# Designs tried in a protein design chat: miniprotein binders against q96jn8r1131to1294. Part 103

Target 1, 164 residues: q96jn8r1131to1294
Amino acid sequence: TLEFLENHGKNILLSNGNRTATRVASYNQGIVVINQPLVPQLLVQVRIDFLNRQWTSSLVLGVITCAPERLNFPASACALKRAAWLLRGRGVFHNGLKICEKFGPNLDTCPEGTILGLRLDSSGGLHLHVNGVDQGVAVPDVPQPCHALVDLYGQCEQVTIVNP

## First folded at step 10 (miniprotein)

Design C32
Fold by ESMFold2-Fast, scan of step 10:
Structure C32 (fold): chain B 164 residues (1-164), chain A 80 residues (1-80)
Amino acid sequence: as target 1 above (164 residues)
Amino acid sequence: SMKVTIEIRGDSPFRFKFLIRRAAELAKELGAEVRYEIDGNTLRIEVRGIPEEALKKFAEVVEFLAEFLGYKVEVRIEED
C-alpha cells in the first residue's frame, strides 16, 4: 500500500513496485515522498539498502506540509525554506533553521540495514523510530496534512519501504 | 544568515591549491568570508557573509571547477 510518489528528485529511479528508491547519479537530487499523508499511528519505515562512502553526509528524513504531487523539488531537502521539518545528522530543522542540536542517533553514521521510521502520535508529535526503537518526539504539533519525505543525500543511494 | 560548506574529494590533492586560489578570487569578488581545510585527499571550503543567492552562485562555480578537474563534490547549504 505504501509507495514512493512518481514525483521525485531528478536522480531517483523507482523500482520494486515504487517501494525502492535508488539515486543513480551524483550526491543530490534524491528527494522521495510517500504516496499517502502521514496520519496519526501510521508508521512509515524505510531500510537503508546501500551506502556509498565516497560521500560524507547521508540521508535526511522528515515531513512536508505542502502538496507533493506537483512540487518542484530542490537539489537537497535542506534547501526547502517552507513547510518542512527535517532530521539530518543529529539535528532537527524547520525550514532550514536548526531547532534542536541533538536528537536520536547521528543519521550520517547509520549502517546499511538500519530501519528508520516516522510516526505521528495522537497529539501531532513527530517521532523517529530506529530499528524499532522510538527516539521520542522530534517535532511537536506538526500541521496536517503532512507527508513523509526521504532525501537520499550523499552516502545513502538506496532505500526500501518496509512494513512493520 | 546562511553558510555553504563544499567538500571536494579525489585521488590526489594535486589541484587543491589551484581550487583554493580560484575560490579565494571568487570570494573576494563577491565580498564573502572564506575558510578552507585540507585533510589528505579532501578539501573543505566554507563560505559565508553574503546573501543566500550569492552563496549558491559561489558553490555552483567551485563545484563546476572541481568536477572539471576530476574531483567529487558535496555541497551543504545551512543556517550559520
Scores: ipSAE 0.156, ipTM 0.608, lowest interface PAE 4.0, mean pLDDT 89

Design C33
Fold by ESMFold2-Fast, scan of step 10:
Structure C33 (fold): chain B 164 residues (1-164), chain A 80 residues (1-80)
Amino acid sequence: as target 1 above (164 residues)
Amino acid sequence: SMKVTIEIRGDSPFRFKFLIRRAAELAKELGAEVRYEIDGNTLRIEVRGIPEEALKKFAEFVEEFAEFLGYKVEVRIEED
């Protein structure tokens, strides 16, 4: 069963058997990681449960290739300068460097109820799924092992893991 | 961590939308979190989540643009 790891950002509270993550304070310190490596064909999905319109930016998601169980998380995923491939807004970022200008929908504008998925294909391509629709390959040749990461940044205050 | 509060005042809120648009674009580029509040002829912008040097550059940009649009600006940099 998929769950969020016990190691997470300071502002996160896990509930619902570690399948729901809530950011209980501020706008940051909201990084969570899935408890199993993202192996080819595994589809990891989260639903946006609650958006706080007081904040400007929203959820970031992607993968990291370092071991997450003891990682000292930065305040935001965008501060990860090593071993990170992230989707933020419409951009794709590798270690803080924008590698794609426009990919998929704008994550800053996805409404409550949106289901976002990450999947690694058999060739190592990282795919984003939005409400069940494959957006294509955001990142080719992701190193393994890698781990799915969600940053409950800004507007996004709650997500829940959704099984197919 | 530091935050910057920028208070923008004028005779009319008519041009605040241009300020908000440009500030939001710059915040996105810098990875900053920004909050806006309009109260009559006053616009308050709070920005945080980036290094102090970048916060200062953000404030400088907003101040110059607001003054260009005919507004008065007051900036405070403080502990978050």
Scores: ipSAE 0.000, ipTM 0.188, lowest interface PAE 14.3, mean pLDDT 85

Design C34
Fold by ESMFold2-Fast, scan of step 10:
Structure C34 (fold): chain B 164 residues (1-164), chain A 80 residues (1-80)
Amino acid sequence: as target 1 above (164 residues)
Amino acid sequence: SMKVTIEIRGDSPEEFKKLIEVAAFLAEFLGAEVRYEIDGNTLRIEVRGIPEFALLFFARRVEELAKELGYKVEVRIEED
């Protein structure tokens, strides 16, 4: 079913049938994208497998509306030039611009074992799920098609796609 | 440990991309963790994870470029 695309940040190694992504160097170059568009009601979930406390910031989660198969990824998701909506820390960002100060839990402090999910509702609202609990609409009216993106930034060195 | 926050303000945010690219390159070179945030006409760059002298070197380089591009810059050194 769901897998990470072979096009990814240069520090990523895919394993477990492309369902596990590991960042093998530095703190950046860790962007991965899900292989299928995020269609309404599809819940895409990843589990945080390993945190390296050498770094202080952590995982970024979100969507992009450009075709990801040949995209040249920047060092971090926050530098994406194309249409991107990202959840970082407690903030919501669109193309690097902060559009919400406080949404959901602080992603920089989620422990190993946390399951994070992304889902579109029928109106194009992007929802964050944390350990199965819907946090509400982080971003209204996301254009479609869009793809779920995970940036294994900072502390977060490994994630695995998990089924509901 | 310490972090440095560089707050860059101006009426022409189109040059922020150049500042982000330079900051990212310098952070990679120094082994620093760096984060960016754009809020209207303000770009905030946070850098951490390296010794104070290297944080200050980073801040000076970014500040110099931002001022050359016509931006107003404020640097804060904080406990992290």
Scores: ipSAE 0.006, ipTM 0.304, lowest interface PAE 10.3, mean pLDDT 85

Design C35
Fold by ESMFold2-Fast, scan of step 10:
Structure C35 (fold): chain B 164 residues (1-164), chain A 80 residues (1-80)
Amino acid sequence: as target 1 above (164 residues)
Amino acid sequence: SMKVTIEIRGDSPEEFKWLIEFAAFLAEELGAEVRYEIDGNTLRIEVRGIPEFALLFFARRVEELAKELGYKVEVRIEED
């Protein structure tokens, strides 16, 4: 079963059988990682449960290709300088560098109840799904193994893993 | 290059934590280098490492929040 790893950012509290992640303090230190590698055709989905409008930016999601159970997470996913491909706002970032300015919807404006999905296609392309709709290839040729990562940053204080 | 110093003064220094969290959030969003110092009833915030227009945007947002919370604010633009 899909669960969030117990290695996570220090402001995270896991509940609901490690399927719900809540950021209980501040705006950062909210990185969580899925317990199983993202293999082709596996769709990993999270639902935005709670947004705190005190903050401006919202969640980041993507993949990391290092072993997350052994990783000391930084305060924000965008501070990862190795082995990370992330979607933030409308941008696509590789190891902290923006590689695409406009991809998919603006993640800073997705409302509560939005379901966000990550999937690898058969060619290793990373796809973003929004409420079941494939946004296309955000990143081609992602190295494997890789793991789905969610950063409960800013507005996004709670997400829950949703089965396809 | 420039830095901006924001001095925030008031009778409720225990509330500075909210201003510090907001300033830290905004600095991270803008990619700025930021430092904080508390001396009694004064909070000093220094911000640098981004273009002047972004430093001024940062300063204006922090000043607005601080004034809403009842603090006195002084902003200085300095050579860095």
Scores: ipSAE 0.012, ipTM 0.441, lowest interface PAE 7.9, mean pLDDT 88

Design C4
Fold by ESMFold2-Fast, scan of step 10:
Structure C4 (fold): chain B 164 residues (1-164), chain A 98 residues (1-98)
Amino acid sequence: as target 1 above (164 residues)
Amino acid sequence: GPEEDLFRAFELMRRGEELLRQGDFEGALRAFEEAVRIAEKAGNKFYLAFALLLVGQVLKELGREDEAREYFERAREIAEEIGDEWLVKLAEELLKEL
């Protein structure tokens, strides 16, 4: 079963059998990682449960290719300088560098109840799914093993893992 | 002050979560009960309600269902008072599981 790892950002509290992550303070220190590596065709999905409109930016999704169990997470996922491919707003970022201007919907504007998914295809392409709809390949040839990451940044204060 | 108390309450909730994962239900209960006391003293109703839900979850695992129900109901009442729809739903779901 899919769960969030016990190693996570300092402001995170896990509940609901480690399937719900809540950021209890500030706007940062909210990184969580799924306990299973993303293998081809596995669809990992999270639902946006709660948004705090005090902040302007929101949730970041992506993958890391380093071992997450003992990683010292930075304040935000965008501060990861190595081994990270991230979707933030409408951009795609690799190790802090924007590699695509517009991909999929603007993640800073997704409402509560939105279900966001990550999946690898058979060629190692990383796909974003929004409410069950495949947005296409955001990142080609992701190295394996890789691990799905969610950064409960800014507006996004709670997410829950949901089954496909 | 209240900010120091809030940080301590959060640390206790994190410690209780670790103890719960280790199967130390008595240790988790003590940590979460202390978080309740600190949140109450600090006047932070969000953390108070959330800490009450954590106490209730440990009590449920210990088979103390009547006490767990009281904690979940108190948390729901506080969540309704502060208008936190997420906490209300969480408390209601936990009550249904009893």
Scores: ipSAE 0.000, ipTM 0.176, lowest interface PAE 13.6, mean pLDDT 83

Design C5
Fold by ESMFold2-Fast, scan of step 10:
Structure C5 (fold): chain B 164 residues (1-164), chain A 98 residues (1-98)
Amino acid sequence: as target 1 above (164 residues)
Amino acid sequence: GPEEDLRRAFRLMFKGRRLLEQGDFEGALRAFEEAVRIAEKAGNKEYLAFALFLVGVVLKELGREDEAREYFERAREIAEEIGDEELVKWAEELLKEL
């Protein structure tokens, strides 16, 4: 089954059979990665459990193309170099550079209870799903293998992996 | 519209990187140059800086070092303008290798 890897950002506490990630301090050091590669047709979903409005920005979702099991995670996902394709706010980012201004809903304003999903299509396009609704291709031609990543940044202090 | 054009530029940058991985340097160069053209006309400095950087990368692989230098310098200049500190560092590192 899908779980978060034991290798994660230092402010993360895993619970619920490694299916719930809680950021227990500050606003950063909250990167978690799914334990299986994101292969075509696999839908990985997380639910936003807890938002702290003290912070302005919120969680980041995306994929990394490096092996995550022994990765030394930076303070934020946007600091990952040459390996990351990320959705933050309404933007699409590659290795820290914003490469698309607007895609899908604003992730900084998704409420508690929102279910966010990542899926690769048969052509390698990365899709975002919001509450079961496919938002389309955020990133075309993602290199393989890749791994789904969630950065519990800012407002988002807890997420849980949920099954379809 | 402009957003559709920028998505096309993004797709061209992905296609170019895949062509570069496959050793099709001329195909990669054409794709990245078209991405530059689209980003420039759209006035999107984020896409433009990154596309210029990618042109420099492929030119460096081709051994066309004087041309690569020009593109890295242009990418660095725009990256400084927009506050993209990561891209400034990447361009400066590759300029040192030329």
Scores: ipSAE 0.000, ipTM 0.126, lowest interface PAE 17.2, mean pLDDT 82

Design C6
Fold by ESMFold2-Fast, scan of step 10:
Structure C6 (fold): chain B 164 residues (1-164), chain A 98 residues (1-98)
Amino acid sequence: as target 1 above (164 residues)
Amino acid sequence: GPEEDLRRAFRLMFKGRRLLEQGDFEGALRAFEEAVRIAEKAGNKEYLAFALFLVGVVLKELGREDEAREYFERAREIAEEIGDEELVKLAEWLLKEL
């Protein structure tokens, strides 16, 4: 059973059996992590439920390689540096560096109802899925173990885990 | 009990956010103001700072900028007291945008 971990950013409220995450304040402090490691072929999917267009940027997706159970989450996922590989806007980021300029759709413009998925292939490549469509390898050779992360940043105020 | 009061304050902030999204600014304001009262009574400064900030946000949306300023200033003061540097910066940014 996939759930968001009860350790999360301080502005998050979990509901719906820990399958829905809502950011109830501000624009940041909205990091949530899936309760199981992202092992090869496991597809983790979230649906964008609510966007507040007061803010310019939107959610960030990715993986972290640090243990999330007792992590003191920073204000944004981008502060995790070496522990995180992140998809933000059109870019792929690691250690504060943009490692790919344009990958997949612009996450800042995905509408409510969009389903975003993360999956590792058999070679450790991280894939993004958008509405069931594999966008290809965003990050090759991700260190393991790793955990799927969603940062409900900016516009994105609610996401729900959905089954494949 | 006292912890039940804090859960209610958190739920009111959640409800207020949904009302704000629906354009029910008056409903959002009532929910956030009640969250302020509960957090203040409970002595929970973390919840109090956020609830005050959210009151300021809705007052700004209503064009009640003098009142919004007072709430952002109160939120910033408590955020400084508890060491919430991100909320201090956010409140200061919105104070400049008034």
Scores: ipSAE 0.000, ipTM 0.152, lowest interface PAE 14.9, mean pLDDT 83

Design C7
Fold by ESMFold2-Fast, scan of step 10:
Structure C7 (fold): chain B 164 residues (1-164), chain A 98 residues (1-98)
Amino acid sequence: as target 1 above (164 residues)
Amino acid sequence: GPEEDLRRAFRLMFKGRRLLEQGDFEGALRAFEEAVRIAEKAGNKEYLAFALAFVGVVLKELGREDEAREYFERAREIAEEIGDELLVKWAEELLKEL
């Protein structure tokens, strides 16, 4: 059963059997990581439960290739300068550097109820799924093992892990 | 304990925001006022600033603009104290919209 790790950003509160993550303060310190490595064919999905429209940017998601169980998380995922591939807005970022200008829909504008998914294909390509629709390969040849990460940044204050 | 209080305060903020979106201003006000009480007891200044700002939002919807201004000013002061620049900006925007 997929769950969020108990090691998370300091503003996160886990509930619903560690399947719901809520950011209880501010706009940052909201990083959560899935408890199992993202292996090929596994589709990890989260639903956006609550958006606080006082903030302008929103959820970031992607993968990290370092061990997350005792990692000291920075204030935002984009501050990770090592071992991180992230989707923010329409951009794809590797270790804090933008490597693609436009990929998929704008994550800053996804409404409540949107289901976002991450999956590795058999060639190690990282795919984004939005409401069940595969957006294609955002990052080729992701190193293994890797772990799915969600940063409840800005507008996004709550997500819940959902089954396919 | 403190963890249970934090969970309850979060639940009240979530409930209050949902009620506010649905137009239940009296219900939202009660929820946010209870969240203020919990945040004050816990000494959680960031949560206190958020809860105060939302009390102000409800008061503005009820046409109680002078009281709303007081709550927004308190929220801004606490946000400045804790160095939360985005929360300061939001409180200032709320004050300008009065």
Scores: ipSAE 0.000, ipTM 0.236, lowest interface PAE 12.0, mean pLDDT 84

Design C8
Fold by ESMFold2-Fast, scan of step 10:
Parts: structure tokens; C-alpha cells; sequence
Structure C8 (fold): chain B 164 residues (1-164), chain A 98 residues (1-98)
């Protein structure tokens, strides 16, 4: 089954068989990556377990196309200079540049219990799923192999992988 | 299981914070103490640190400084087990305020 990689941001603690990621300090250094490549038809889902209302921004999720096992993660996913496609708030970002102003729901306002999913379609399109509902193609033609990433930023202090 | 226990611990911490906003220090203390017991049983050191810290803060507000010190010392020990020196420093700062 799916697990978070042992290589992660320095403020992350993994538990529950590496299926739960908790950010134990501050608001950043909370990047985690799924332990296997995101292949077409695989739906990777995480549930938001704990939100700290002290912060205003929340989690970021997306994909990276570099090997994550030995990657030195920056303080936030949006600071990645490698090939990364990220969903943050309502925006879609590629390598730190905003490429879409409005996609799906505002991730900064998703409540605890929300289940967020990432899936590649057969054409390499990256889909976001929210509580089981496909939001459409956020990013077309993602290069493969790619790896699902969650950045426990700001409000989001804990997520757990949810099996289908 | 531990996951279910963590949801309950979080709910108790939210309840305690709301009680604090209403000035119910005794109710908040009870809620946070229950969160400590649940977090410890669940084995989640982050939740345990947070719950211990919150108990200490309520005790400090109540003028129960010796008891607050005990909780901040326990929180510091948990932060050391987590390996997070920023959390250790935070607990030490509260201890110095007593």
C-alpha cells in the first residue's frame, strides 16, 4: 500500500506505518512524497486531519518529476526549482510560476476531513479529486515518472493517506 | 485505534480553547487533561506535546505555577524525544516565565 517516503521536510514526523504525516513545528518544512510513482489510474488520496487556525494559507499538493529519495527539500514546495507542478489556494504553479489563476476549490479553505486526491489520466493529465469529485485537468502532459507531493504548509498540520 | 484517538484529542483541545475564550478555565483544564491522556495512549508525540503545553498554560493562568512547571517540563521532554529544538526552546521559554 501507499506510504510517505522516509525522505521528507525536517518538521515532519511520520506515524501510523508511514501513512500519517504530522508537521510538529512552525508553518513550513512540511513536504512529504508518496513512496511510489504516480502512474496512470492510480488515485493517491490524503485526508486533512488537523488545521491550525493560527495560519492563513494551507496545504499544497502536486507532482515532481525528479527522484525524491535523496532530494533536499526547501522550506516550501513553491520554492522548488526542479520540475514541479503544484496546486496552492486556487492557483496552479509550475516551478514557482503561476500558470493558472483559478482551478478547483480554494485549498486554503478546505475543512478538516476533506479528502484530496491526485490522479493521472491516460493522456498524462493531472487531476485533482475533492471528496471523490474529479475537478478536471489541472496540468496537461505531466512528464513521467512523476511523484505525488503534499506540502503541509500553514494551517495544515496533519494528513493521512486514505486507501480507496 | 491511535487514529481515532487523535481525532478525539483534537476535538478536546478545540473544546478547551473555546472554553478559555469564554473564561471557563476549569472546564478548559479538564478538556486539555483528557487530551493529554488520549494523546499519550495513542503514541502521537506532537499531540502529546501540544496538550501538555496547553495544560501548563491554563495552570499558569490559574496561578498554579508549580503544577504548570511540571507540565512544561514534561512537554520539554517530549520535544526532546521528537528531536525538535524549536519546541524545546518554546517549552523552556514558558518555564522561565514562571
Amino acid sequence: as target 1 above (164 residues)
Amino acid sequence: GPFRDLFEARRLMEKGRELLRQGDFEGALRAFEEAVRIAEKAGNKFYLFTALFLVGQVLKELGREDEAREYFERAREIAEEIGDWELVKRAEELLKEL
Scores: ipSAE 0.000, ipTM 0.152, lowest interface PAE 14.2, mean pLDDT 83

Design C9
Fold by ESMFold2-Fast, scan of step 10:
Parts: structure tokens; sequence; C-alpha cells
Structure C9 (fold): chain B 164 residues (1-164), chain A 98 residues (1-98)
């Protein structure tokens, strides 16, 4: 079954059988990682449960290609300078550098109840799904193994893993 | 009672889910019903629909099927209004199990 790993950012509290992640303080230190590698055709989905409109930016999601079980997470996912492919706002980032200006919807404006999904296709292309709708390939040829990561940054204070 | 904000509704839903896992169905029901009240007062339809769904789940476990049906139907209706396809589908699935 899909769960968030016990290794996570220091402001995270896991509940609901490690399927719900809540950021209990500040706006950062909110990185969580799925407990199983993102293998081709596996769709990993999270629902945005709670937004705090005090902050301007919102959640980041993507993949890392390093082992997450004992990783020392930085304050935000955008500080990861190796082995990271991330979607933030409308941008796509590789190891902290923007590689695409506009992809999919603006993640800073997705409302509570939005379901965001990550999936690898058979060619290693990383897809974003929004409310069940495939947005296309955000990142081609992601190295494997890789792991789905969500950063409960800024506005996003709670997410829950949901099944398709 | 004094007004509570949406942070309290979220806390109550998480507490209710933990009570449900412990088998404290009456405690879970009270927590989820309070979350419904707060979400209604705040006008947050997503929290309202989800809290109503959680009340329905507890009532189903208690064998109170007619009440559970009512809560699932209300949750589904509000989920349709806000375009929450996941909650609509899940409420429909549980309605079929009654």
Amino acid sequence: as target 1 above (164 residues)
Amino acid sequence: GPFRDLFEARRLMEKGRELLRQGDFEGALRAFEEAVRIAEKAGNKFYLAFALFLVGQVLKELGREDEAREYFERAREIAEEIGDEWLVKRAEELLKEL
C-alpha cells in the first residue's frame, strides 16, 4: 500500500496510516516522499486538503533519484541541487534550475480538493495528472529508480494519498 | 459556543480518524459532527462535504444505514457542486454497499 515514509521534513506530522501529511509549523520543512519507487504505469495521487492563504506560493511535487530513507531534507525542495526533478508554480526544475517556463496549470492556484498525480510512462517520461486529467510529459527520460516527492510548501499545509 | 475556524475542523477530522482506528466509533462520530458544524459555519464546501462523508462512514460501521445513506447523499451532492470527482465516486461506492 502507498504511504509517506517516516523520514520527512521536520515540520511534518503523519496520520491516517501515514497516508496524510500535515505541516504543523511555519511555511517550509514540509518534504514527504512515497514509500515505494515510482515504477512505470504506477499513478501516485495526493489530494490538497488544506490551504493557508497567508502564503503566496504553494506545494511542489516531482521525483528524486536518490534513496530517500535516510536523506537529510533541506528546508524546501527547491534547495535540492542533485537528483531532483520538480514542478513548482508553472515551472519545471532540475536540481534547482528552471528548465521549462510553463507546463500545466499553476500549482500556486490549485484549490483545496485538487488531486495531483505523478506517473512514469514506458519511456521514462514523467507525467502530471490534475483531477484525473493527464497534462502531458513534464520531464522526459527520468532515471530509475526514482521516488515521488511532495513539498508541503507555503499555502499547502495538508495532503492525503488517494487511490485512482 | 464560541466560533471555531477551519484549523479546528481539520484537527477534529484527524482526531476522529484516529478514534475510528481505535474502535471508538462514538468518539469519532462526535468529532466529525463538530467538524461538520464548523465547516458549515465557515462556508467551506470542501471541508463540509468531506466531514459529512466521514460521519456517514462511522454511521455505516455502527449499522445505522439509513442515517449513513443520508450523509453520503449530502456529501455527494456538495462534492458535485464543487467538482470533486474523487469524493463523488467514493460516496457513490459506499452508497452501493448499504
Scores: ipSAE 0.000, ipTM 0.158, lowest interface PAE 13.7, mean pLDDT 84

Design E1
Fold by ESMFold2-Fast, scan of step 10:
Structure E1 (fold): chain B 164 residues (1-164), chain A 120 residues (1-120)
Amino acid sequence: as target 1 above (164 residues)
Amino acid sequence: MKVLVIIFSDDPEILKRAEEIARELAEKYGAEVRVIHLRDYSPFRAVFEARRYGADVVIIIVTDEEKAEFVYFALKKELPDVKVFVIVEGGEEAAKWLEEEGVDAITSPEEALEALRKYL
């Protein structure tokens, strides 16, 4: 079963059998990683449970290709300068560099209840799913193994893993 | 005027931006500029380098605002006459948090250089 790893950002509290992640302080230090590699056809989904409108940006999600079990997480996912492909706002980023200006909906404006999903297709393309709708290929040819990452940044203070 | 630019990041784009800031400060303000890359975070090293150089102004360029906060306050405590500015590449939340902590922070990527010139 899918769970968040016990290795996570320092402001995270895991609950609900490690399926719910809550950021309990500030706006950062909220990185969580799924406990299993993202293999082709596996759809990993999280639901946005709580948004704090004090902040303006929201969650970031994507994949990392380094081993997450002992990784020393930075304050935000966007500080990862190696082995990271991230979706933030409307952009797609590789190791902190924007590689696509406008992909999918603006993640900074997704409301509570939104379900966001990550999936690798058979060709290694990384797909974003929003409320069950495939947005297309955000990143082609993602190296494997890779791990799904969610950064509870800014507005997004709680997410829960949900099954398809 | 002696300006020390401290970079916290290995990101080639941040390094390039720091070089552009240093060049502009030298050309437009006649500043004597030194750039250092602080890969392994150390508030003590930042204070040491600023004191050794005799900096009048220290500019910190960061993507990690928590590390910036500790360096900023170490500099202010040990070198109270030095002006310290933080350019945050991490966005609006990082700038707002640093300002609440008492740090002079500039966050707009496109406006960072313009704001920096205004403070000098």
Scores: ipSAE 0.014, ipTM 0.345, lowest interface PAE 7.3, mean pLDDT 82

Design E10
Fold by ESMFold2-Fast, scan of step 10:
Structure E10 (fold): chain B 164 residues (1-164), chain A 120 residues (1-120)
Amino acid sequence: as target 1 above (164 residues)
Amino acid sequence: MKVLVIIFSDDPEILKRAEEIARELAEKYGAEVRVIHLRDYSPFEAVFEARRYEADVVIIIVTDEEKAEFVYFALKLELPDVKVFVIVEGGEEAAKWLEEEGVDAITSPEEALEALRKYL
C-alpha cells in the first residue's frame, strides 16, 4: 500500500494512515516521499485537497534517486542539487537546472481536486498524468531505484494519495 | 566597500551559494567581501562581527525567515548607517513575508547585486 514516509519536511503532518500530508505552517518545509520505489508501470497519484491563495507558487513533484529514509530535506525541493528530477510550474528541472521550459500544464494554477500522477514507462521515461491524462515523457531514462516526491510548497497545503 | 555575508545555515548547498554570492560581489563590484557562518540566530554575534569588520553592507543568507527578522532589526538598531539585506532561500513567498515585516528581502544573488547597485 502506498503511503508517505515518516521522514518528511518539518512542517508536514501525516494522517489518514500516512496517505494524507498536510503542511501546517508557513509555505515551505513540505517535502514528502512515497514509501516504495517508483517501479515501471506503477502509477502514483495525489489529489490536491487544499490551496491557500495567499501564496503565489504551488506544489512540485518528481523523483529522487537517493535513499529517502534518512535524507535531511531542504526547505524546498528546488534546493535539491543532486539526484532530483522535478516538475515545477511549467518547467522540468534536474538538480536545480531547468532542462525544459514548458512541459504540461502550469502546476502553479492547478485547482483543488486536481489529481497528479507520476509513472515510469517500460523504457524508464518519467510521465506526468493530470486528471488521468498522460502528458507525455517529462524525463527520459530515470535511474533506478527512484522515489516519488511531492513538495507541498506555497499554495498547496494538503494532498492525499488516491488509487484508481 | 566592505560587505559582510552572514550565513545562518548548516546546509552545504547554502554554504556553496554564499561563496558564489561573495565571488560575484568581489568580481562585479570590486567589493572586499568576508563570509562568516553563525550557528545561532544571535543578534549579538551578528552585530559584533559587523562592527569588528567595519562592514558597509551586511547580507544575511537565511532559510528561517522568522529568526532572520530578529537579526535584521538588531543590526538596523545598533548600526543605523549599515545597509542590511536578507537573501531568502525560501524564494518569493519568504521575501514577501519579510517585506511585510519591514525587512529588505531579496530572493536571488542577481536581485542582491541589483539592490546593491542603488547604494554603491
Scores: ipSAE 0.006, ipTM 0.247, lowest interface PAE 9.9, mean pLDDT 82

Design E11
Fold by ESMFold2-Fast, scan of step 10:
Formats: sequence, structure tokens, C-alpha cells
Structure E11 (fold): chain B 164 residues (1-164), chain A 120 residues (1-120)
Amino acid sequence: as target 1 above (164 residues)
Amino acid sequence: MKVLVIIFSDDPEILKRAEEIARELAEKYGAEVRVIHLRDYSPFRAVFEARRYGADVVIIIVTDEEKALFVYFALEKELPDVKVFVIVEGGEEAAKRLEEEGVDAITSPEEALEALRKYL
């Protein structure tokens, strides 16, 4: 079953059989990674459980193509300078470079209860799903193996893995 | 003790958190704290502001490693008695590289507060 890896940002506490991640301090150091590679047609979903509106921006999600068990995670996913494709706000980022200005909804405005999903299609395209609705291909031709990443940044202090 | 926080970042969370840490330093530790946000990166403006304020400690928040190096060493050269910390948006890996170059780099405003407690 899908779980968050025990290797995570230093402000994360895992619970609920490693299916819930809570950021217990500050606004950063909240990166978590799913324990299984994101293989074609596997839909990985997380629900936003708690938003602290003291902060302005919110969670980031995407994929990394490096081995997550070895990583010392930076304070924010956006500091990853290699092997990272991230969705932040309305932008799509590759290794810190914005490669798409507007894609999908603004992640900084998704309310508590929103379910966000990541899926690879059979051609290696990375899809974002929002409350079950496919937003389309955010990134074509993602290298494999890759791993789904969630950064509990800013407002987003808790997420839980949910089944399709 | 006079602490000056200079922010060369437009990240609103960094701005808000820096102000909260400034309040904590003032209220709980009796430090005199000033926070300034400068939209245009200028290490010489940082030196000017630190000298004008009479800072004992300066915390600089910048967006990248090159900016961190230049502003840190400008402050150390011009104001050798001032303790300088730099917060870089490049995260822990960038901070470690900067530490190898002799910069007191940290990854968050919270770490700056913790480091400052050693000087209080």
C-alpha cells in the first residue's frame, strides 16, 4: 500500500500508518515522498486536511527522478536543482525553472478537503487530478523511475493519502 | 543588542516570518530589532543600512548563492565587528556549500532566531 517514506523534511511527523503527514513547525521543511515509484496508470492521491491561513502560499507537488531514500531534503522543494518537476501555484517548474506559466487551478487557493492526484499516462506524461478531474498533461516524457513528492509548504500543514 | 534584518526577497512568507521573529526577539529577549525590505539587491545598501542603524547583528535574506556570498563578504569587510547571518532560498544544500566558503548561512528565519540566542 501507498505510504510516505520515513525519510522526509525535518518538520514532518508521520501518523496513520505513514499515510498522514503533518508539518509541526514553521512554514517549510515539509517535503514527503511516496514509498513506491510512480508507474504508469498508478494514481497517487492526497487530501488537504488542514490549512493555516497565517501563510500566503501553499503546497507543492510533483515528481523527482533521483533516489529519495538517500536525500537530505532542502527547506523547500523549489530548491531542488536537479531531477525535479514541480507544480506550484499555477506554474510548472523543472529544476527551479518555470516551464509553464498557467496550468490547472491555483494550488495556493485549494481549500481543505481538496484531493490532488498525480498519474503517469502510458506515454510518460505527468497528469494532475483535482477532485477526480484530470487537468491534462503538466509535463511530457517524465524520466523513469520517478517518485511522487508533496511539499507541505506554507498554508498546507497536513495531508493524507487517499485511495481512488 | 541591535539586530537588523534585511530582506532581498519578495516571498511574502519570509517577510511575515521575519517580522514575527523580530517581535519575539524584542518582546522575549529585549533586543532592539529593525526589519527592512529592499526590492533591489544591493550589498552596498545593506552595508549602509547596518552602519546607519548601528547594528550588532545583521541577518540577510537573499534568493541565491552568489548574492549571499557578495553581500556577506561586503558586510564582513566593511563592518568586521558586526555578526552576519545569511538566509538563502537555495535550501540546506546551498547553505552547506556557502558554509564551506566561510559564510554563516542558514536555511530559515527560525534558524536565525536559534543562532541569535547564543549571542543574547
Scores: ipSAE 0.000, ipTM 0.165, lowest interface PAE 14.6, mean pLDDT 81

